# VHH binders against p49116: the designs that were tried, part 2

Target 1, 238 residues: p49116
Amino acid sequence: EGPLLSDTHVTFKLTMPSPMPEYLNVHYICESASRLLFLSMHWARSIPAFQALGQDCNTSLVRACWNELFTLGLAQCAQVMSLSTILAAIVNHLQNSIQEDKLSGDRIKQVMEHIWKLQEFCNSMAKLDIDGYEYAYLKAIVLFSPDHPGLTSTSQIEKFQEKAQMELQDYVQKTYSEDTYRLARILVRLPALRLMSSNITEELFFTGLIGNVSIDSIIPYILKMETAEYNGQITGAS
Key: E = the ipSAE of ESMFold2; O = the ipSAE of OpenDDE; V2 = 0.75 times the mean of E and O plus 0.25 times the DockQ between their complexes.

## First folded at step 6 (VHH; framework vhh_ozoralizumab_d1)

Design t6 (at its last look DockQ between E and O 0.16; V2 from the best seeds 0.00; counts 0 for: pae E 11.6 > 2, placed apart)
Fold by OpenDDE, look of step 6:
Structure t6 (fold): chain B 238 residues (1-238), chain A 126 residues (1-126)
Amino acid sequence: as target 1 above (238 residues)
Amino acid sequence: EVQLVESGGGLVQPGGSLRLSCAASGFTFSSYAMSWVRQAPGKGLEWVSAISGSGGSTKYPDSVKGRFTISRDNAKNTLYLQMNSLRPEDTAVYYCARGDSPYLAYFSRYAGFDYRGQGTLVTVSS
């Protein structure tokens, strides 16, 4: 039985839409988010252990953890995405909705708190200087979480999670031998992901796209598509 | 007003060919990338092709690569999709859309495109 992850799973390269507009419109934000979402899901799909669980179990796992994977992706790709700028733009767009009385005060508070949580999480990860391997293993730990309701093959999922944890431990010990508590520091960040609402994430990054459809409902389709289909972007402007 | 009007759909046997057209109006056609998307019965929206504003760049998913060809005539404000070697799984309503995002195509409302036509039905059956 080989390792859970290989070097191919460490690569996580997000390509942003080009060109970046002066004003980040909803389309740009949603496009960027969609690319990250697809990248994250296709990353999961590329793991042999994930494939071994079968289509139904795979779908259930991704449905359960897509928000966490997405958030880890945001953290990992924060610089490339200019995440702070995107979040600021989102807030600006929300302000327009607020002015139109489309949102309740409570909802506004929830959304703003969520944005804060996202930003804080990403900042915390940046401070820790998490590398590509560590992100890969953290994503694997999140992906192979057996504690979601309704999952099948929970024993197998647990084994994969343990394997991810062990490989992370080995990597950290080898790479950061002088930092005895690094593993603990990076693992302790994972609970923050569970505090984030998938619904609010969906609203923030995918507003206007989903309509009466949820990300949950489209996940099976994303998992079935070929990865090569979405490499690169056609330049729209002549 | 931006308008996109698809045509050319119909019934065809497996292995057959069809050519779809999309007439565009209400905007500078050559300034925008264009795409074809399709929706099969009971399935979600699928991106099937994109072309740059100038027509110099094209993109296809693996599902249609080598069989479908997107092109455009900017002088006529028309987008085309040549479909060869058609398969039953190609049965769908085909839409012309303004934009080039295959990622957003899977979302129902926005569909990655700011404008989309009413669609033309393509049925591949023996």
Scores: ipSAE 0.169, ipTM 0.601, lowest interface PAE 2.3, mean pLDDT 88
Fold by ESMFold2, look of step 6:
Structure t6 (fold): chain B 238 residues (1-238), chain A 126 residues (1-126)
Amino acid sequence: as target 1 above (238 residues)
Amino acid sequence: EVQLVESGGGLVQPGGSLRLSCAASGFTFSSYAMSWVRQAPGKGLEWVSAISGSGGSTKYPDSVKGRFTISRDNAKNTLYLQMNSLRPEDTAVYYCARGDSPYLAYFSRYAGFDYRGQGTLVTVSS
């Protein structure tokens, strides 16, 4: 009966670690990615519809979609993150790893293909000039995906996704009235997110963070985290 | 020549406080995350705290969180550890350690370093 998202859910401000180093290193990339992850989890947790699903459902939902939310965040924040520079540094590191014989050629090929898919996705979103309202609704559509295996309450999740789609349609129609096909062009980009590998995202952006522990395994702890601690993790302040 | 010189250790009563200092030279101090590690008698090294190059991020293990505060003054190339509510189990040689980057990540234990100082002994009497 009320709107799915409020104006507070549109705000998505990523602050980068300061200062940017003369040469990028794994720790700068990991801190930057960590801030984006926490910003994305804080965003999802703040939505009343998400809160209404209950803790077990919330955990299952975020485990299923965290990589898609993270990838949308990368696209939205690509310029402030200097994402193209980060990806170029990673590619150069991978090329050096081949020369040092540290990784198999098959693994490096998989990672390089993922990087190109990510760049293409971000470029397509930038070409469409997706705004903050559109990103917020796209994230909601991705978050409330009833199609993930093992979810409970799929009927309610589906209703929330339909509401996000309706609100996006209304927004696009009002704001971009001269572009009849904008909604369709935006929505056809979403299936690419399901092709993104969470394992490779962890390797690219979260290498060495928790050793053997994956992002999937720590999501319950992140979702239980107090709001003040979230804000510290998003900004890196103490 | 990278140099890290700790000071401020000593004998203190349980419940007391000490402030450790680490003077850094031979490198651009603000470009490196810094940490304090300690070694109790007969034990291995234990991470105690870490701080980003800018000072904007800090991390603590549960054993010291709320009691210890790491800080840095990049204008003076000095790292600090304020230790409050000291306990006998805090008795150790405390080392200042330099990381290999200016940044900390939330999920990582920050145990890696490329240089450490000579250490300063903290003894908390029981």
Scores: ipSAE 0.000, ipTM 0.208, lowest interface PAE 11.6, mean pLDDT 82
ESMFold2 (binder alone), look of step 6: mean pLDDT 82; pTM 0.836

## First folded at step 7 (VHH; framework vhh_ozoralizumab_d1)

Design t7 (at its last look DockQ between E and O 0.07; V2 from the best seeds 0.00; counts 0 for: pae E 13.0 > 2, grease 26.5 > 24.2, SAP .746 > .668, placed apart)
Fold by ESMFold2, look of step 7:
Structure t7 (fold): chain B 238 residues (1-238), chain A 126 residues (1-126)
Amino acid sequence: as target 1 above (238 residues)
Amino acid sequence: EVQLVESGGGLVQPGGSLRLSCAASGFTFSSYAMSWVRQAPGKGLEWVSAISGSGGYTKYPDSVKGRFTISRDNAKNTLYLQMNSLRPEDTAVYYCARGDSPYLLYFSRYAGFDYRGQGTLVTVSS
């Protein structure tokens, strides 16, 4: 009952680590990416419809969609992050990782193709001038995707996705009434998110992690985190 | 056979400095993140510092940040810890440890490292 999202769910303010180093390095990239990940998880957890699905369903849902949610966050925060500069630094770090990990030529091609797809997606969203409300609804549509394998409560998830789609449609119609095709142009961008590899996203943005830790494995911990701890992780506060 | 041999410990006055070394053999040194951990008498292990395989990224807990500097020389297969402004609470056995990969974790300072050295004792006392 009521709107799926409120105005408090539109706010999505990423703060970058300070001070910015003279040259970007794996620490800065990983801290920046970690802040975005925690911001995205906090955003998802704050939605009443998400809370209503229960803890096991929440974990399964986020495990299935975290990469798509993260990618939307990258696009939304691309200017604040100086994402093009970060992607250039990631290529440099990837070169160092290749020397240490002996990556194959096929792997290099896969990773470079992923970087290109990510840049193309972010550029297309910037050209459409997607606003904060539109991003919030797009994230909700991605979050409440019922077609991932292994989900329970798929009928309820479908209802929440439909509600997000209808609220996006109503918002676009009211706010951009002179642009008849804006909704269609926005929605055709979503399939590209399913082509993004979570494994490669981890390599690109979380290469500073010690050990073989996947984002998938830490999601249950992140979702159970107290609000004060969340704020510390998002801002890097000691 | 993987071997890690720590050296450079000793007795030092508060405010003094020491440089620890860890000689590594039996593996491709540059392919692994490395760390220093310590154990004070009657206490558990405490992480002290970590460095990526290339040496381009380092991490420190607040207790030593600004006083300790980790470094590595991949040509000599050697890990270092420069300890400055030493305090009595730094008294511990210091161990060199190897991670599972060249990368460091932002959230998980202790994940995926092997503890292999015999340790070197650092005593800070008046």
Scores: ipSAE 0.000, ipTM 0.144, lowest interface PAE 13.0, mean pLDDT 80
Fold by OpenDDE, look of step 7:
Structure t7 (fold): chain B 238 residues (1-238), chain A 126 residues (1-126)
Amino acid sequence: as target 1 above (238 residues)
Amino acid sequence: EVQLVESGGGLVQPGGSLRLSCAASGFTFSSYAMSWVRQAPGKGLEWVSAISGSGGYTKYPDSVKGRFTISRDNAKNTLYLQMNSLRPEDTAVYYCARGDSPYLLYFSRYAGFDYRGQGTLVTVSS
């Protein structure tokens, strides 16, 4: 049995829509978010262990953890995405909605808190200076979480998660030998992902265009995409 | 140069069926989401169907859902629209359109496009 991840899984390059508008509109935000989501799912597909679980289990896993993967992706790609600018734009759009009395005070609070959590998480990851390998393993740990309801093959999923954790530990020990508590500091950030609402994330980044379509409903299609189609989409979206 | 050429339009009675075709050239057809849009007399453009590059994902507005079927043959660089149970309100010029954002196909209520053909006229009348 080889390693769970290889160097090929460390690469996580997001290409932003071009050109960037002067004002970040809902379309740009959704496009950017979509690309990240697709990239994240494509990354998951590239893992042999993930493929070994079968299509049904894979779909269930991604449905359960897409928000966490997406959030980790936001953190990892925060600079390329200009995430702070995107979030500011989202807030501005929300303010317009507030002025139009489209949202309740409680809902506004919830959404604003979620944005704050996202920003704080990404900032915390930046402060830790998480590298590409660490992100890859963290994403793997999140992906292979056996504690989601309705999953099949939970023992195998757990095994893969443990393998991800062990490989991360080995990597950190080797790369950051002087920092004995780095692993703990990194892993302790994962619970923050579980506190974030997938529904609110979906609303913030995708709702402007989705209508009655949910991310949950499209996940199977994304996972069934051909690699050539994915690559073609990247080039075609430029 | 991107070219899209529609065919298959004509006169049909209500309840009838038509199959439209679109021949694509000048780009890697399978790499692009494709759409059908229509424009009725005196009205704006209306999106009526979309399909992903590989054809694995299709999308329809409620106005045509269950009646229209979009498909593609990437080997032939051809897009199709099977229209069943046609109604007078379906009367329009139908255009084949290349998607401008493959990602938004999955999330957008309406698919955008960057190129479209010259169109083919579909008339539904008694």
Scores: ipSAE 0.680, ipTM 0.849, lowest interface PAE 0.8, mean pLDDT 92
ESMFold2 (binder alone), look of step 7: mean pLDDT 81; pTM 0.837

## First folded at step 8 (VHH; framework vhh_ozoralizumab_d1)

Design t8 (at its last look DockQ between E and O 0.01; V2 from the best seeds 0.00; counts 0 for: pae E 16.2 > 2, placed apart)
Fold by ESMFold2, look of step 8:
Structure t8 (fold): chain B 238 residues (1-238), chain A 126 residues (1-126)
Amino acid sequence: as target 1 above (238 residues)
Amino acid sequence: EVQLVESGGGLVQPGGSLRLSCAASGFTFSSYAMSWVRQAPGKGLEWVSAISGRGGYTKYPDSVKGRFTISRDNAKNTLYLQMNSLRPEDTAVYYCARGDSPYLLYFSRSAGFDYRGQGTLVTVSS
């Protein structure tokens, strides 16, 4: 037992494909997003409390929360990814989809609203200057969410989430002792994550990665990968 | 009504042990973080331990870490404090305290609480 997270869980370094193409394209965006997804899954799998829940529970838990973890990863890595540039390229790509009759006008409006909500979430996190420890605990809070339908071991998941919340409180009070309301300001950002659509995230970032399959369907495979294979996927090497 | 009743205090020699109990009633015990706080003669309140509502997280100040262990039995609505390797400086009235709200704050070194019992006296003296 002991602390839920250690310093090894704070490290979260995303490496972008090099070089950045003169014109961003679906393959560059999908490779960048894939690296973030695999980095996020590797992070979750490295947590002893997560390992203790067992494979079936782990798979169910990640299926329920992968989009929230991914969105936190986008916010944490927004500067390294040049996320604003990627989102601009996605908007330009959506214009091509209208020209080719691939998406309805209603769908495009829905996707554009989602992009604006994502940008606002990332901007709010940047304004708060959320540090790596805070991101790690926020990810743990969303990972160990007991209220998703279909989960087993709910009471143990509740205990782990409670532990993550209290360790975040302890960290913030110790590190930002002069900022009485920092914890409250951080925690009020979390509800926005539940409003992010996993199917729109797949359309925005993963169109070229997996064809006609959802991220949900590949999660069991990703969680079973050996560490060396993970590192290959995170860096683009095999 | 909210009620907290401490017991288990007494006179103990330095190096000895005591186990305190707190019987809770009048509220949903498992929804609240709980603390032990103490008041030495002529001093203010000092927190000595805290435990989250489900028991997943405990915290201690350096002065008692490794010597005191907080626990709870939510089925019996009871909070415990096991005190080992007692020192004269641990002499105080010990109070069981409830956190100040459900689900918003679990606990803190500052001992944010809204109710406490009448206390139980622990005296550590040769």
Scores: ipSAE 0.000, ipTM 0.266, lowest interface PAE 16.2, mean pLDDT 82
Fold by OpenDDE, look of step 8:
Structure t8 (fold): chain B 238 residues (1-238), chain A 126 residues (1-126)
Amino acid sequence: as target 1 above (238 residues)
Amino acid sequence: EVQLVESGGGLVQPGGSLRLSCAASGFTFSSYAMSWVRQAPGKGLEWVSAISGRGGYTKYPDSVKGRFTISRDNAKNTLYLQMNSLRPEDTAVYYCARGDSPYLLYFSRSAGFDYRGQGTLVTVSS
């Protein structure tokens, strides 16, 4: 049936809002995050295997793993988006909430720990010098996870995941033949994604825009959005 | 220079319909999400509709959902708002606004815009 991913799926280019403000306000952060989210979802949508699962299953999969995909996207685009600066800005904004006693001590701890986990994950990925192909396959492995509750076509999903894993293995073996343990090193990073709360991620990156609307609720719309629709607006291209 | 010029406002009876237009110039119209916002006397700006740059996606607040329809003709650089089943509470100055982010269409309940027209008055009264 051919490979799960093609070279076209390796490209993952995030365009940041322009101009960058001197002060990273909540709007800029949320806009940046939104672009990444859309990019990630549209990436998933571009995979033929994903399309083959049908709209309902697709939606369910993305609902289940959007946080993980988003996080991988953060790691992959960390330099372009100046993630460290964004996270620092988020922390700074949270300080206001803290001072106003809007958050409990426990919640503050949870949020700060989450930020730490995000940063550590991204740093770890950077240290491993994960390339675009590896990221693509890691995202595919995360996307085609059959172990989420409520999924249909789990056997097919599992097959796609296995295919992603095999292709990744082949790629790593071919590209990094001198490093026999590279595959293991990169795969062992994936569990860290499951430790991250989607709710906290949503709060950190999207609260400024989304209000009481959940990412879960808008995922079907994102998946239906034409890529050209937002690309034209982002790049200013007619 | 960016220009937005609204038209189509007027007096209408409750239950009536109006169609607003906004002529845009000075920028690549299709590259921007557009919104309609309104301001009633003594009230703040209220977001009432948004549409993506190419018109494929629209969003409405609950207050106007099912009654208002936003559309655009990119070839004519024109934004439209079809308002049906108008109510007295819809009385306001309606503004055409250029959005600064297509993503606000999905995430925000308020329109983020960088330019706004001078507005057109819509009065709904018996």
Scores: ipSAE 0.018, ipTM 0.342, lowest interface PAE 5.9, mean pLDDT 88
ESMFold2 (binder alone), look of step 8: mean pLDDT 81; pTM 0.839

## First folded at step 9 (VHH; framework vhh_ozoralizumab_d1)

Design t9 (at its last look DockQ between E and O 0.28; V2 from the best seeds 0.00; counts 0 for: pae E 12.2 > 2)
Fold by OpenDDE, look of step 9:
Structure t9 (fold): chain B 238 residues (1-238), chain A 126 residues (1-126)
Amino acid sequence: as target 1 above (238 residues)
Amino acid sequence: EVQLVESGGGLVQPGGSLRLSCAASGFTFSSYAMSWVRQAPGKGLEWVSAISGSGGYTKYPDSVKGRFTISRDNAKNTLYLQMNSLRPEDTAVYYCARGDSPYLAYFSRYAGFDYRGQGTLVTVSS
């Protein structure tokens, strides 16, 4: 069997809505987030090993890790997205909810802590200067995590995760040979992803688009979409 | 300035057909997904149809699927809605809207558009 990832999987280009409004409204934020979400899921689909798991397993896997993938995507695309500005805008919008007493004090605290965690994670990744290859492998490691409850084919998933880890190791050794502990430094960032709440992420980035529907419920539909359809919508390409 | 101007509304009998148009200006039309939304008297906004920037992807809710067809002519900066087999419950003001993703619109409670036209009234009545 060949490598888990190829150079084609390193490309992760997010196209932002244009033009950027003077005031980052909910629509802009949600649209940007949706594009990232779809990009992340379609990236997963592009991996042959992912397809080999079958549709049911694929769906379950993405349902389990979409928040982590999304967060890695935020980190990777933070500059293009102007993530700090988006997060600031989200906080500002939350102020309206606070003023209207729509959120409890405890919930406000949770949401603000989540935003902080997101920002810190992204900053930490930026500080490490993670490159496109490393992001691809990290996403693969996150995607092929066998420790989520309810998964089938866990042995195969574990094998794919191991491949991802080995390929990352090889890449880091080859590319950053002078930095003996780089692999360890980047891998230790992954646990932070598990501390982040998926529902809070959903509320922060998708409230304007999703009514009573959850990201969890739309994942099967996203995974069934044709790539050409996605490209036509997101990138404007025919 | 972004402008969306709907036209083509009117009175039609049940079972009849109508074609709506939306003239867009002030932005690169082909770069944006477009949608039709409608508001019936006393009701909220309802998403009716969405189309990708290139026109390669369309989406409809079940309420209009098989009866309505959204299309666009990017060379003319025009969005269309062909409505067939019209029903009294289709009576509403129809709006052209920019920025709604056809992928998410189906799952959204509210249309995710940033601009909307003035609307055109469609009345289906005997």
Scores: ipSAE 0.080, ipTM 0.493, lowest interface PAE 2.6, mean pLDDT 88
Fold by ESMFold2, look of step 9:
Formats: C-alpha cells, structure tokens, sequence
Structure t9 (fold): chain B 238 residues (1-238), chain A 126 residues (1-126)
C-alpha cells in the first residue's frame, strides 16, 4: 500500500574524504568505498518495505545483494569518486605486483577481467544517462530479489520487487515518453551485476581491513548500528 | 587552536596496568572519531585503538585486543586508554589522535588522523 519509494529515497549523495591526497592510496580508496557501502546500507534500511521483512530476512537479503548495490552505487557516483582514477591506480598496483612476483597469474587475470567488467558497466550506465529516480528503482529491484537460495518470505519479497518494477515503468513512461525502449535498455544492464564477484570487490576496494573478516560477516552489525553513528560513517568533513 | 594533551604514562612492570588520558580542546570533541597510536624507540607509528564520536563503536588490532580498552567521556572532552597485562613490547610514546573527519573509517587499520598530541611515555620493564 502506497509507493515503494518516496522522494527521500532518491537522494544519494556521497561525500569523499577530505582533503584528497596528492596520490591515491589504500587508505583513501578504502575510506571512500566504506562511505559508499554505508550510504548504500543506510539507503536500504530506510525503505519501509525492507523494514517490514524483519531483521533475519534483512540480513539474508543484504548478504546476497550487497555487492550488486555497491556496484550500482559505484556507477551512480563514478564522477564524484573519480572512479576511473581509482581503477587506474589499482591496475598500476597489479602491474607492479606482477613485476615483483607477488600474485598468481590466474588471480591477476580474474581481477583484471573484473575491473574491465566494472568499467564497461559504469560506462554503459553513463551512456544511458540514468537519473537518480531510475537508480533508486534499480537498487530496489536488486535489493528485493527473491531468487537467492535460503530466503524466507520470498512471496512478499517478489511482490516488493514487482512493485519496484512497476514504479520504474511508470516513472520512465511519464518522464521519457518519447523514448519507448528506455525501460528495456535500462533493465538489460542488470544481469551484469550478478556476474560481479564479491570477493574481488573486497580485494579491490576494502584491502587493509583489520583481520580477514568478509563484508557479509559484518552485515548484521552494519544493519543494527545506531542511527547517529551510522550517519557518521557515511558523512565526512566538508 | 586544536589541542590534545596526553597524560598517565610512566614506568610499570610486566603484567601491570596503566590508564592513559587525553584532554581535548579547540574543537567539538563528540563530532570526531579518536584513536591511540604509539611509537616504540626507533620505530614508526603503530595504531593501537580507535573509537567513534559517540563511543558506540571501537576497534583494536589483534596485538592488543583483550588487553587494551579505549573509551571516551564526551562531557569532559577526554579520551582514555586502559592498558592491562602490559608487556615490554608495549614500551612506546603513546599519542592521542583526532580523526581527519567526523567519520570513523570502519575498515581502516587506524582511524586516520589530522592532529596528534605530544605524547606520553609508557615504559614496561622489570
């Protein structure tokens, strides 16, 4: 009952760490990525339909889709993050690791292929000129995916996903009425997200974590954070 | 303007305890993540703890986890480090450091910092 998303869910403003260092380093990249992750989790947590599913279901959904939400966030914020510069710095690091014989050739191939897929996805989204409303609905479609194994309440999750799809369709038809294929072009971008590897995303953007804890193991903590501390994690000095 | 003043260092035998304090002034203390870093003689800075602005989130490296406890009193603008089960390897100058933004970097080995105090010496020896 009522719209799945409100105008407050369209706002998605990433603030980068300040000041920007003269050269990008692991700390800056990890801080930038951390802010995007927390912004994405805050966004998901603020949706009434998500809240209605309960803590166990919320944790299961986010564990299954956090990398897809993060990747959509990268595409949406690519300019603000200077993502192309970040990825170039990572590629340079990988080339140095080859010279120093520190990584296996198969792993380097996998990581380079992942970087290429990420760049292509972000470029395709930029070429389509995806707006903030469209991103919000795409994130909702990804979040409310009933296809993941082990989920309960899959009927309700599917209904929320269908509602997100319907609201996206209505928005696109009213806003881009002269472009009859825009919805189809947008939706065919989504399968690429499911091919993104969460462990490679962790390696690319979250290197330097204390210990070897994976993102999916800390999802319950992230979702339960108090609102004030949560907002502190996604805001920065300006 | 920004000032961080550490105290509470001293000589302690192995297995002993100390509590360090850091008095903060010149900024809104509760709006910043804080950390402790240390420098052993002849070595670089080593991170030992961090705490969010509210105090609700703390983190530690494995080398001190279970022995050190960071805390803060935002009403008194004071950061603390309780150090238990001290070892000779803990001998260092300990610095209080302010995060370089209000945001605590959740995934960093350290909070990152833009200011640090002059330090307080902790010596652990028989």
Amino acid sequence: as target 1 above (238 residues)
Amino acid sequence: EVQLVESGGGLVQPGGSLRLSCAASGFTFSSYAMSWVRQAPGKGLEWVSAISGSGGYTKYPDSVKGRFTISRDNAKNTLYLQMNSLRPEDTAVYYCARGDSPYLAYFSRYAGFDYRGQGTLVTVSS
Scores: ipSAE 0.000, ipTM 0.166, lowest interface PAE 12.2, mean pLDDT 81
ESMFold2 (binder alone), look of step 9: mean pLDDT 82; pTM 0.845

